# VH-VL binders against q0aze0, part 273

Target 1, 268 residues: q0aze0
Amino acid sequence: MKIILVNNRFKENTEKKAQEIAGQLSALNVEVIIDNGLDEPYAGTVDFIMVLGGDGTMLRAARRYGQRAIPVLGVNMGTVGFLSNIEINELAEYLPLILREEYSLEARMMLEVAVFQQQSLLTRVFCLNELLLRSNSPRMLSFALEISGQKLEPYRGDGLIVSTTTGSTAYSLSAGGPIADPQLDAFIVTPVASHIINKRPLVVSPEREISLHLLEEREAIIGIDGQIKMDFGAENRVLIKRAPHPLLMVNLKAKPFFTSIDRSLQRQ
Key: E = the ipSAE of ESMFold2; O = the ipSAE of OpenDDE; V2 = 0.75 times the mean of E and O plus 0.25 times the DockQ between their complexes.

## First folded at step 12 (VH-VL)

Design U2 (framework fv_bermekimab; at its last look DockQ between E and O 0.83; V2 from the best seeds 0.00; counts 0 for: pae E 4.6 > 2)
Fold by OpenDDE, look of step 12:
Structure U2 (fold): chain C 268 residues (1-268), chain A 124 residues (1-124), chain B 107 residues (1-107)
Amino acid sequence: as target 1 above (268 residues)
Amino acid sequence: QVQLVESGGGVVQPGRSLRLSCTASGFTFSSYGVHWVRQAPGKGLEWVAAISYEGSNKYYAESVKGRFTISRDNSKNILFLQMDSLRLEDTAVYYCAKDRIYYYSKSFYGMDVWGQGTLVTFSS
Amino acid sequence: DIQMTQSPSSVSASVGDRVTITCRASQGIKSWLAWYQQKPGKAPKLLIYAASSLQSGVPSRFSGSGSGSDFTLTISSLQPEDFATYYCQQDNYFPLTFGGGTKVEHK
């Protein structure tokens, strides 16, 4: 068995724990790769991914490895979030199950985000939470939204979020988007401070495609999962689709999503 | 220095054919949809046809369907309008125009650059 | 087809005047309306797109408003170079359609 431990190099406690766990796994004849975000994603084949940290670390792991259809376990290390399954102090208890592959998987839809400069692809990213288009100034944006070729009313406002159902409890929620069942596959299109009063979020079929471009010469940015940032201008276009493969999240411990929403949201 | 230049207009007889050309320069022609728009003498503007950036989708006004064919050669930066079975009511200055937005096949977003136009008239 | 009705067909005005042109669509076109200016013997020039977005280089005295079926082009203070014919155009539906035009001429 080969396992990737994903942690955050900027969190000293996660680095220490990653080394400790790596030692334990090695003693059990498990091959371990540690990914602290410093280097490029490990290119070799692996059987399991263990994410040590909070939601941010999970998002990074999802972007780096989510397209490989590898089981991903979130191990919380004292943070508040929605993407961890067990606590770090529970790992020893569940480690035998992991090694025996006695766990269930939950498929979470990811976004395929492609950003273009005219016909040239600038970047293609698979992400778990959302794409954000927002103004890079106090001025509002004007931008066009198409859904499966349908030309919607122009958006005018600070920006727009296209989120997965997993991402519904992230920035989309703060912008007034609905809380979505993570077992549901859908796009959530949430306006950010639209000048249109009572502009409502859209819940869109994952079978559809979403495209965005600016209608005016304004400075904007694209944000992905709150971790990737890039400039976005009049010559750029973004295309969003359902990723070809979902993130396979490991369920070792039952976590009732809806009964824990209030508690989790109050702590954020 | 984005520019469109129409050519091929002239005097024709009813029922005959004429082929208009529009040469593009100063921008990536293959990235944009383009239009033909015509204007009869002393009259308003009339949209004639549009073609997507790759040429895969073509759209026509009802008045020219079955008679006119829009096409493009992206390798040469040229837009064409093949006009067959010409009628007196086709008398007009024909403009080619660039779509504002690139890389769309089914939607268009305004015409931000126009050529000077080429006149099509009929002999008596 | 979407019919675009402009009013008035012509307007006589003086330099400094406020000029208002209206365009009505036969059905809702959201905000996908453009305004063009055309001077005699010249090709049309795009002024405004998406009902209210001013094109680069267009003077701020030009403004557009409206959504759905009713749209307005306003010239806050008419300048000598603004005497021309103006057209609205929708691109929400095929076929694309223009209004009949409004000629702004000297009083």
Scores: ipSAE 0.702, ipTM 0.878, lowest interface PAE 0.9, mean pLDDT 93
Fold by ESMFold2, look of step 12:
Structure U2 (fold): chain C 268 residues (1-268), chain A 124 residues (1-124), chain B 107 residues (1-107)
Amino acid sequence: as target 1 above (268 residues)
Amino acid sequence: QVQLVESGGGVVQPGRSLRLSCTASGFTFSSYGVHWVRQAPGKGLEWVAAISYEGSNKYYAESVKGRFTISRDNSKNILFLQMDSLRLEDTAVYYCAKDRIYYYSKSFYGMDVWGQGTLVTFSS
Amino acid sequence: DIQMTQSPSSVSASVGDRVTITCRASQGIKSWLAWYQQKPGKAPKLLIYAASSLQSGVPSRFSGSGSGSDFTLTISSLQPEDFATYYCQQDNYFPLTFGGGTKVEHK
């Protein structure tokens, strides 16, 4: 059995715990690769991914490995978020089930984001929470949104968020989007500081294709999961689709999503 | 440097056919939707047809549907309008025009570059 | 088909005048309306797209406003080169349709 342990290189406690867990797994004849974010993603075949940390570390793991159809377990090491399943102090209890593959999987839709410079594909990125388009100057943006080739009323404002249902509790929520059950597959399209009165958040079938481009020359930024940024201008466009594979999240312990909403929102 | 040049206009008889061409230069023709727009002498503008950048989506004004066919050859940077079953009402200057937004097959966002036009006249 | 009705059909104006041209769509077209200028013997020139966005190289004395069905092109201070015919066009629905034009001419 081969496992990737994903941790955050900037949190000393996660590095120590990753080494401890790797030692425990090695003693059980499990091959372990540690991904602390310093190196390129491990390219070889693995059976399981264990994420040690909070939602941010899970987002990085999802971007790196989410398209490989490998089970991913979130192990919380601090503040309770939306993407962890068990606590670090429970890992020993659940480890035998992990090794015997006695767990269920919950599929979480991901976005496939393709950014173009004119005709050329500039980058292709997968994300778990959201794509953000925002102004990078005091002036508002004017931009066009197409959903499956259908033009919507032009957007005029600070930007737009296209999120998954998993991302509905992230930036989309702060911008006025709905909280969505993560068991649903959908795009959630949330305007950011729109100057257009009738621009409401939209919930869109995951089978649609979403396209964004600026209508006027402006300085803008594309943000992905709050962790990747790139400049975006009038010569660029973005194509957003459902990613080919969902993130396969391991479910060892029941997480009551609806009960947890109040606690997580209070913590921000 | 960005140019569109129409050709193929002339005098036609009722019920006959004519093929217009529009040659593009100074931009990546295959990245843009393109249009035909006509203007009868002394009259206003009338949109005639449009074609997506890759050529798979074609749109027509009701007045020409079934008689005109828009097409493009992206390898030669040429837009065509095949005009069949011509009528007196088809007498006009025909312009080709480039859409301002690239790489979109189902939507058009304004015509930012126009050719000089080619005249099609009807005479018995 | 969406019918585009321009008003007035013509306007006599002097240099320095503020000129307003209206365009009404037979049904809602959101803000997907363009304005074109055409001088005699010349091809049209795009002025405004998406109702209010100014095309590159077009003087700022031109502005567009409106949404839904009612749209306005304004020339804040008419210049000698602005005597021309102006057309609106909707691009929200196929077929794309032009208005009948508004001729702006010397008094």
Scores: ipSAE 0.330, ipTM 0.741, lowest interface PAE 4.6, mean pLDDT 89
ESMFold2 (binder alone), look of step 12: mean pLDDT 92; pTM 0.946

## First folded at step 13 (VH-VL)

Design V1 (framework fv_bermekimab; at its last look DockQ between E and O 0.52; V2 from the best seeds 0.58)
Fold by ESMFold2, look of step 13:
Structure V1 (fold): chain C 268 residues (1-268), chain A 123 residues (1-123), chain B 107 residues (1-107)
Amino acid sequence: as target 1 above (268 residues)
Amino acid sequence: QVQLVESGGGVVQPGRSLRLSCTASGFTFSSYGVHWVRQAPGKGLEWVAAISYEGSNKYYAESVKGRFTISRDNSKNILFLQMDSLRLEDTAVYYCAKDRIYYSGSFYGMDVWGQGTLVTFSS
Amino acid sequence: DIQMTQSPSSVSASVGDRVTITCRASQGIKSWLAWYQQKPGKAPKLLIYAASSLQSGVPSRFSGSGSGSDFTLTISSLQPEDFATYYCQQDNYRPLTFGGGTKVEHK
């Protein structure tokens, strides 16, 4: 059995704890690879991914491994978020179930994001929460939103968020978007400080293709899961689709979404 | 130089067929939607047809639907208009034009036009 | 089909005049309207897209405004090279449709 332990080297002593857990697993003849964010993602075959940390560490794991159909367990080491399943002090209790593969899986839709400059692909990224387009200057943006070949009224304002249902409780919520049940597959399109009075958030079928481009030259930024940032200008386009594979989140401990939603939101 | 050049116009009899071609150069033809627009002598512009950049979506004006077929060969940078069952009211200069936005499922303005090719009738 | 009605059909003007051309759509087309200029014997030239966005290389004396169903092209100070016919076109709905044109001619 081979697993990846994902931690954030620079946050919450997760590196020390990862080494301790790796030692315990090695004593049980489990091969362990530690991904602390410094090296390229491990390319070999693995059976399981354990994420030690908060939602941010899970977002990185999802971007690195989410398309590989590997079970991913979130282990909280501090403030409870939306993406952890068990606490670190419970790991020993659940470890036998992990090793015997006695757990259920919850699928979470991801975005596939392709950013172009002119006709050249700059990057393709898979993300769990959202893509943000925002102004990088005091001037507002003027931009086009296209959904499956259908054009909406041009947007004018600070930007736009395209999120998954998992991302509905992240930046999209702060910008006025709805909370969505993460069991649904959908895009949530949320304007940021729109000058257009009737630009409400949209809930869009996951079968649609969404694209964005600027209608005037302005300094703008694309943000991905709040962790990747790139410049965006009049020569750029971004195309957004549902990713080919969902993130497979491990359920060992019951965590009803609606029962815990207020506590999870208070971390924001 | 970004350029579109139409050819294939001429004099035909009503009910016959013509095939127009538009050769593109100086830009990545396969990334853009393209259009046919016509203009009868002394008259205004009439949009005729458009095709998506990959060739899978085709759109027509009601006046030509069922008679005209738009197509493209991205390997040769050529746009075509097959015009069947021609009528006297099809007399026009036919322009091809490039849409301004690459990799789009919609249309955002025609920023580059050809010089046009004349289709007319000998009654 | 969306019908696009331009007015006036013709304008006599002198160099330096302010020229205003209007375009009305038979249904709301949001802000998805383009303006083209055409000189005799030549292909049309894109001036404005998305109602108010100026195409690169087009002088700033051209401007567009409007949304919904009512749109305006303005030439703030007519130049000799601006004598031409101007067309609006909606690109919100398929089929795309042009207005009838407005000829701007020298007095």
Scores: ipSAE 0.624, ipTM 0.845, lowest interface PAE 1.9, mean pLDDT 91
Fold by OpenDDE, look of step 13:
Structure V1 (fold): chain C 268 residues (1-268), chain A 123 residues (1-123), chain B 107 residues (1-107)
Amino acid sequence: as target 1 above (268 residues)
Amino acid sequence: QVQLVESGGGVVQPGRSLRLSCTASGFTFSSYGVHWVRQAPGKGLEWVAAISYEGSNKYYAESVKGRFTISRDNSKNILFLQMDSLRLEDTAVYYCAKDRIYYSGSFYGMDVWGQGTLVTFSS
Amino acid sequence: DIQMTQSPSSVSASVGDRVTITCRASQGIKSWLAWYQQKPGKAPKLLIYAASSLQSGVPSRFSGSGSGSDFTLTISSLQPEDFATYYCQQDNYRPLTFGGGTKVEHK
């Protein structure tokens, strides 16, 4: 068995823990690769990914490895979030199950985000939570939203979020989006401070494609999962689709999503 | 400098054919949908036809359907309007114009126009 | 087809005047309306798109408003260079359609 341990190099406790766990796994004849985000993603084949940290670390791991159809386990290290399955102090208890591959998988839809400069592809990213289009000034943006080629009412506001159902409890929620069942595949399109008061979010089929264009020559920002940032202008276009592969999240411990929502949200 | 230049206009007899051209420069022509818009002498603007950026979709006004054909050569940055079975009511200055938004299946206004080329009829 | 009705067809005004032009669509076109300015012997120039978005380089005395079926172009203080014909145009539906135009001329 070969396992990638994903941690955050900027959090010393996660790095130390990764090294400790690596030692333990090595003693059990498990090959371990540690990914602290400093280098390029490991290109070799692996059987399992263990994410040590919080939601942010999971999001990074998902972007780096999610397209490879590898089981991903979130191990929480004292943070508040939605994406971890077990606590770090529980790892020893569940390690035998991991090694025996006695766990269930939950498929989480990811976004395929493509950013273009005219016809040229600037970047393509698979992400677990959301794409954000936001104004880079105190002025409102004007932008066009197309869904499956359908031309919607132009949006005017601070921005727009296109989120997965997993991301529904992230920034989309803060912007007034609905809480979605993570077992459901769908896009959630949530306006950010729309000029139209009470502009409603849209729940969109994952079979559809979403495109965004600025209608004005203004500077905007594209944000992905709150971690990737890039400039976005009038000559740029965003195309959003369902990623071809979901993130396979490991479920070792039952975590009832709906009964834990209040607790989790109150801690944020 | 972004520019469109029409050519091919002139005096024609009813029932004849004429081919207009529009040469683009200063921008990535293949990235934008483009339009033909005409204006009869002393009259208003009339949309005639549009073609998508890759040329796969063509749209026409009812008044020219079956008679006019819009096409483009992206390798040469040229837009064409083949006008067959011309009628007196086709008398107009013909403008080509680029769409504002690139790589879109929809149209979002026309931000650059050519100077136009005049099509008239002989008595 | 969507019919675009402009009003008035012509308006006589003086420099400094407030000029208002209206455009009504036969059906709702959301906010997908453009305003063009055309001077004699010249090609049209795009002034406003999406009903209210002023294009780059267009003076701030120009403004657009409206959504659905009723739209307005306003010139807050008419300047000598503003005497021209103005057209509205919808692109929510194909075929694209223009209004009949409004000629702003000297009083």
Scores: ipSAE 0.585, ipTM 0.850, lowest interface PAE 1.2, mean pLDDT 93
ESMFold2 (binder alone), look of step 13: mean pLDDT 93; pTM 0.951

Design V10 (framework fv_bermekimab; at its last fold request DockQ between E and O 0.90; V2 from the best seeds 0.78)
Fold by ESMFold2, look of step 13:
Structure V10 (fold): chain C 268 residues (1-268), chain A 123 residues (1-123), chain B 107 residues (1-107)
Amino acid sequence: as target 1 above (268 residues)
Amino acid sequence: QVQLVESGGGVVQPGRSLRLSCTASGFTFSSYGVHWVRQAPGKGLEWVAAISYEGSNKYYAESVKGRFTISRDNSKNILFLQMDSLRLEDTAVYYCAKDRIYYTKSFYGMDVWGQGTLVTFSS
Amino acid sequence: DIQMTQSPSSVSASVGDRVTITCRASQGIKSWLAWYQQKPGKAPKLLIYAASSLQSGVPSRFSGSGSGSDFTLTISSLQPEDFATYYCQQDNYFPLTFGGGTKVEHK
């Protein structure tokens, strides 16, 4: 059995813990590959991915491995997030189930994001939470939103978020978007400081294709899951659709989203 | 140099057919939607038809629907307008035009135009 | 089909004048309106798209405004090369439709 342990090399406690867990798994004849973010993603076949850390580490794991149809388990190491299933101190209890492959999977939709300069593809990335388009200057943006070839009223403001339902509790929420059940497949389109009166968040079928381009020359940026940033200008377009594969999140322990939601809102 | 050049216009007899061509150069033709627009002598502009960059979506003015067919050959960078059952009111200069936005099935303005080709009738 | 009504049909103006041309849609078209300039014997030239966005290479004396059903094109200080016919066009609904044109003439 081969497992990838994903950690954040900038948090020393996760690096030490990853080494400890790797030792424990090796003693059980499990091959372990540690992905601390320094190296390219492991390209070979693996059976399971264990993410040691918070939601940010899970976002990187999803971006690196989410299209490979590999089970991914979030293991919380101190800060409770939306994407962990078990606590680090519970790992020993659940490890036999992991090794016997006795767990369920929850599919989480991902975005496929293609960014173009003129008509040349600059990059194609996958993300779990959201794409953010925002101004990179004091001036507001004027931009077009197209959904499956249908043009909406031009947006004028600081930017726009295109989010999955999983991402509904991230930047989309801060911009006024709804909290969505992460088991639903949908896009959530949330304006950021819109100058146009009555622009409201939209919930859009995952079968739609979404595109954005600027209507005036402005300095803008595209952000992906709050972790990737790229310049965006008048010659660029971004195309967004549902990624070919969802992230397959391991469910070992019941984690009721709705029971926890009021506590999460009180902390914001 | 971005160019569109129409051809195939001329003098036609009523009820006959013509096929107009528009040859594109200086840009990636297959990335952009394209249009036909006509202008009768002494009259204003009339949008005729448009086709998406892949060729999958085609749109027509009511005045030509069922008689005209728009198509494109992206391998040869050519836009076509097949005009059947021609009528006197089809007399016009026909322009082809490129839409300004790539990789969309919608239309955002015609930023490059050809010189036009004249279609007229003999008595 | 959406009818686009331009007013006036013609304007007599002098160099330096401010010229305003209006365009009314028969129903709401959001801000998806373009303005074109055409000189005799020439193809049209795109001036403005999305109601107010200036096409590259177009002088800043041209501006557009409006949304919904009512739109204007303004030439802040008419130049000799601006004597031409101006057309609006909506591109929100198919079929795309042009206004009837406004001819801007000297004197």
Scores: ipSAE 0.673, ipTM 0.869, lowest interface PAE 1.6, mean pLDDT 91
Fold by OpenDDE, fold request of step 14:
Structure V10 (fold): chain C 268 residues (1-268), chain A 123 residues (1-123), chain B 107 residues (1-107)
Amino acid sequence: as target 1 above (268 residues)
Amino acid sequence: QVQLVESGGGVVQPGRSLRLSCTASGFTFSSYGVHWVRQAPGKGLEWVAAISYEGSNKYYAESVKGRFTISRDNSKNILFLQMDSLRLEDTAVYYCAKDRIYYTKSFYGMDVWGQGTLVTFSS
Amino acid sequence: DIQMTQSPSSVSASVGDRVTITCRASQGIKSWLAWYQQKPGKAPKLLIYAASSLQSGVPSRFSGSGSGSDFTLTISSLQPEDFATYYCQQDNYFPLTFGGGTKVEHK
C-alpha cells in the first residue's frame, strides 16, 4: 500500500504530525509520501491520501490529486471546517480500517475552470469549492453571465461566485448563498454585493456550462478556492463545467452534515 | 488586420439562386459566431441569419427561412449564404459581421463588418 | 418577434448639440441592446453594446443607457463626423431585430 500524506508546510504541527504518521505507517510496511505543497504533486500511483489539517489543505489536495480517483481522507487538526471526517486523535483507531480498505466513499463534484486569453487557453484548474470573480478596484464590475448559451441580465456588483455544493459552506455562504447538500451535484451561482438588492443566487444543473466575461474594460481577479489568484480583464473569458471526475472523500466516521451545520457555524 | 470581405453578389433573375461568400482574415474565424445582415437601397438594416462558431446552430429571419442557408467552412475561414428562390424583395447589400465574443453560442453585438455585396434583379 | 421602435426617424442638429435617440423594445430584452452608426456607402459601426458599454475606440461623447424595454443613445456634443444614421439592435431573442434607424443631419 502507498499513501500520500498532505499537510501544510506553513503549519508546523501538521508537518511534525505527518512525519510521525509516516513513521507509523512505514512500520506497518506502508509506503508513504509526504506532500506539503512545496514540490510538484506526486506523479506515481497511490492507494490512499490523508489530508492533515483543515479545509484549506483539503482544497489543495483536491486540486492536486482529485482527478486521479484516489480515496481522500480529511483528518482535522484542530481547525474549524466541513471537509474533515475524523480528528487526528482518532487516526489510530481508524488506521486498521484504512489499511484493510474498509470504508465508504462519498463522491463530491468538482469544478473544471478554464480561463481563456484571446481564444487561447491560459489555464485549466479543477477545484472543490468555488471560482470567484471580483473587482480589483473600489468600483463595481459589469460582467456577462452565460449559462448554456443563455444570456442573463448583465451583472453589476463586486463579483460573482460559482461554487459546488461542497463549496456552499465556504465563501458562497458568506456572500449569502444557500447551504447545499454536499451529496447533491449542482452549481451555486452567488452574487457578491450586487447592485440589485437581494439578487438571488442560482442553483444550476451540473450538466450546464457557465461562462463569464467583463462588459467593461476594468481590472478584475479570478480566485479559485481562495488559494489561486489571477488577473482577469476584458480579453479574458472563464468557462466553468463539472469536472469529469469527482473527488472521492473517505467516510470512516458518520458525520451528519445537516446536524453539524449549526455547530460548525457557531464556531466561526 | 481584422477583416471580412463579402463576394458573390450580382444581378440575378427572380426564382434563381445565388451563393454569397464572406472571407475572414486577421482573427480566429472558427472562434466566433457570424451574421448576415442586409440593407435594401435607402432602407434600414435587417438581420438575415446567424451561425454559431462551431456551425452547429443556425438562425434565420422569418423572411428568408426555408430559402436561405447559412453555413461556414472554418478550415478556410469562409462564411456562406446560399440564397434560393430569390425574390425582388431580397434586393439589398448583404453584409457579413462577426460577433464580439469568442466561444459563445450566444451573441453580444457585431464588432466587425464587411464592405457588403450587392444583390439586384434583372427585369 | 421583438419589434424595435426607434425615435425620432430623423433629427436636425448642429455641431455641439446634444442629441438623444431612443429605442423601445416590444418586450423586455434585459440589457442586450447594441447601437450602430452607419455613414452613406459604408458598413455599420458598433458604438455601444450591452446597452451602456462603449465599444473600444469609440469617443466618450457617445453613451448608452436603459434596460428592459427603453433605451437611449446620447451624443453629448455632436461633432461633424457624427452626422450619420444610427440603429439600435436587440440580441436577446431570435430573430435579432434592428430599429428603423435615426438619421442625424445638418440643421
Scores: ipSAE 0.879, ipTM 0.941, lowest interface PAE 0.6, mean pLDDT 95
ESMFold2 (binder alone), look of step 13: mean pLDDT 93; pTM 0.955
OpenDDE, look of step 13: ipSAE 0.827; ipTM 0.910
ESMFold2, fold request of step 14: ipSAE 0.599, 0.583, 0.611; ipTM 0.833, 0.828, 0.843
ESMFold2 (binder alone), fold request of step 14: mean pLDDT 93, 93, 93; pTM 0.954, 0.953, 0.954
OpenDDE, fold request of step 14: ipSAE 0.872, 0.875; ipTM 0.936, 0.937

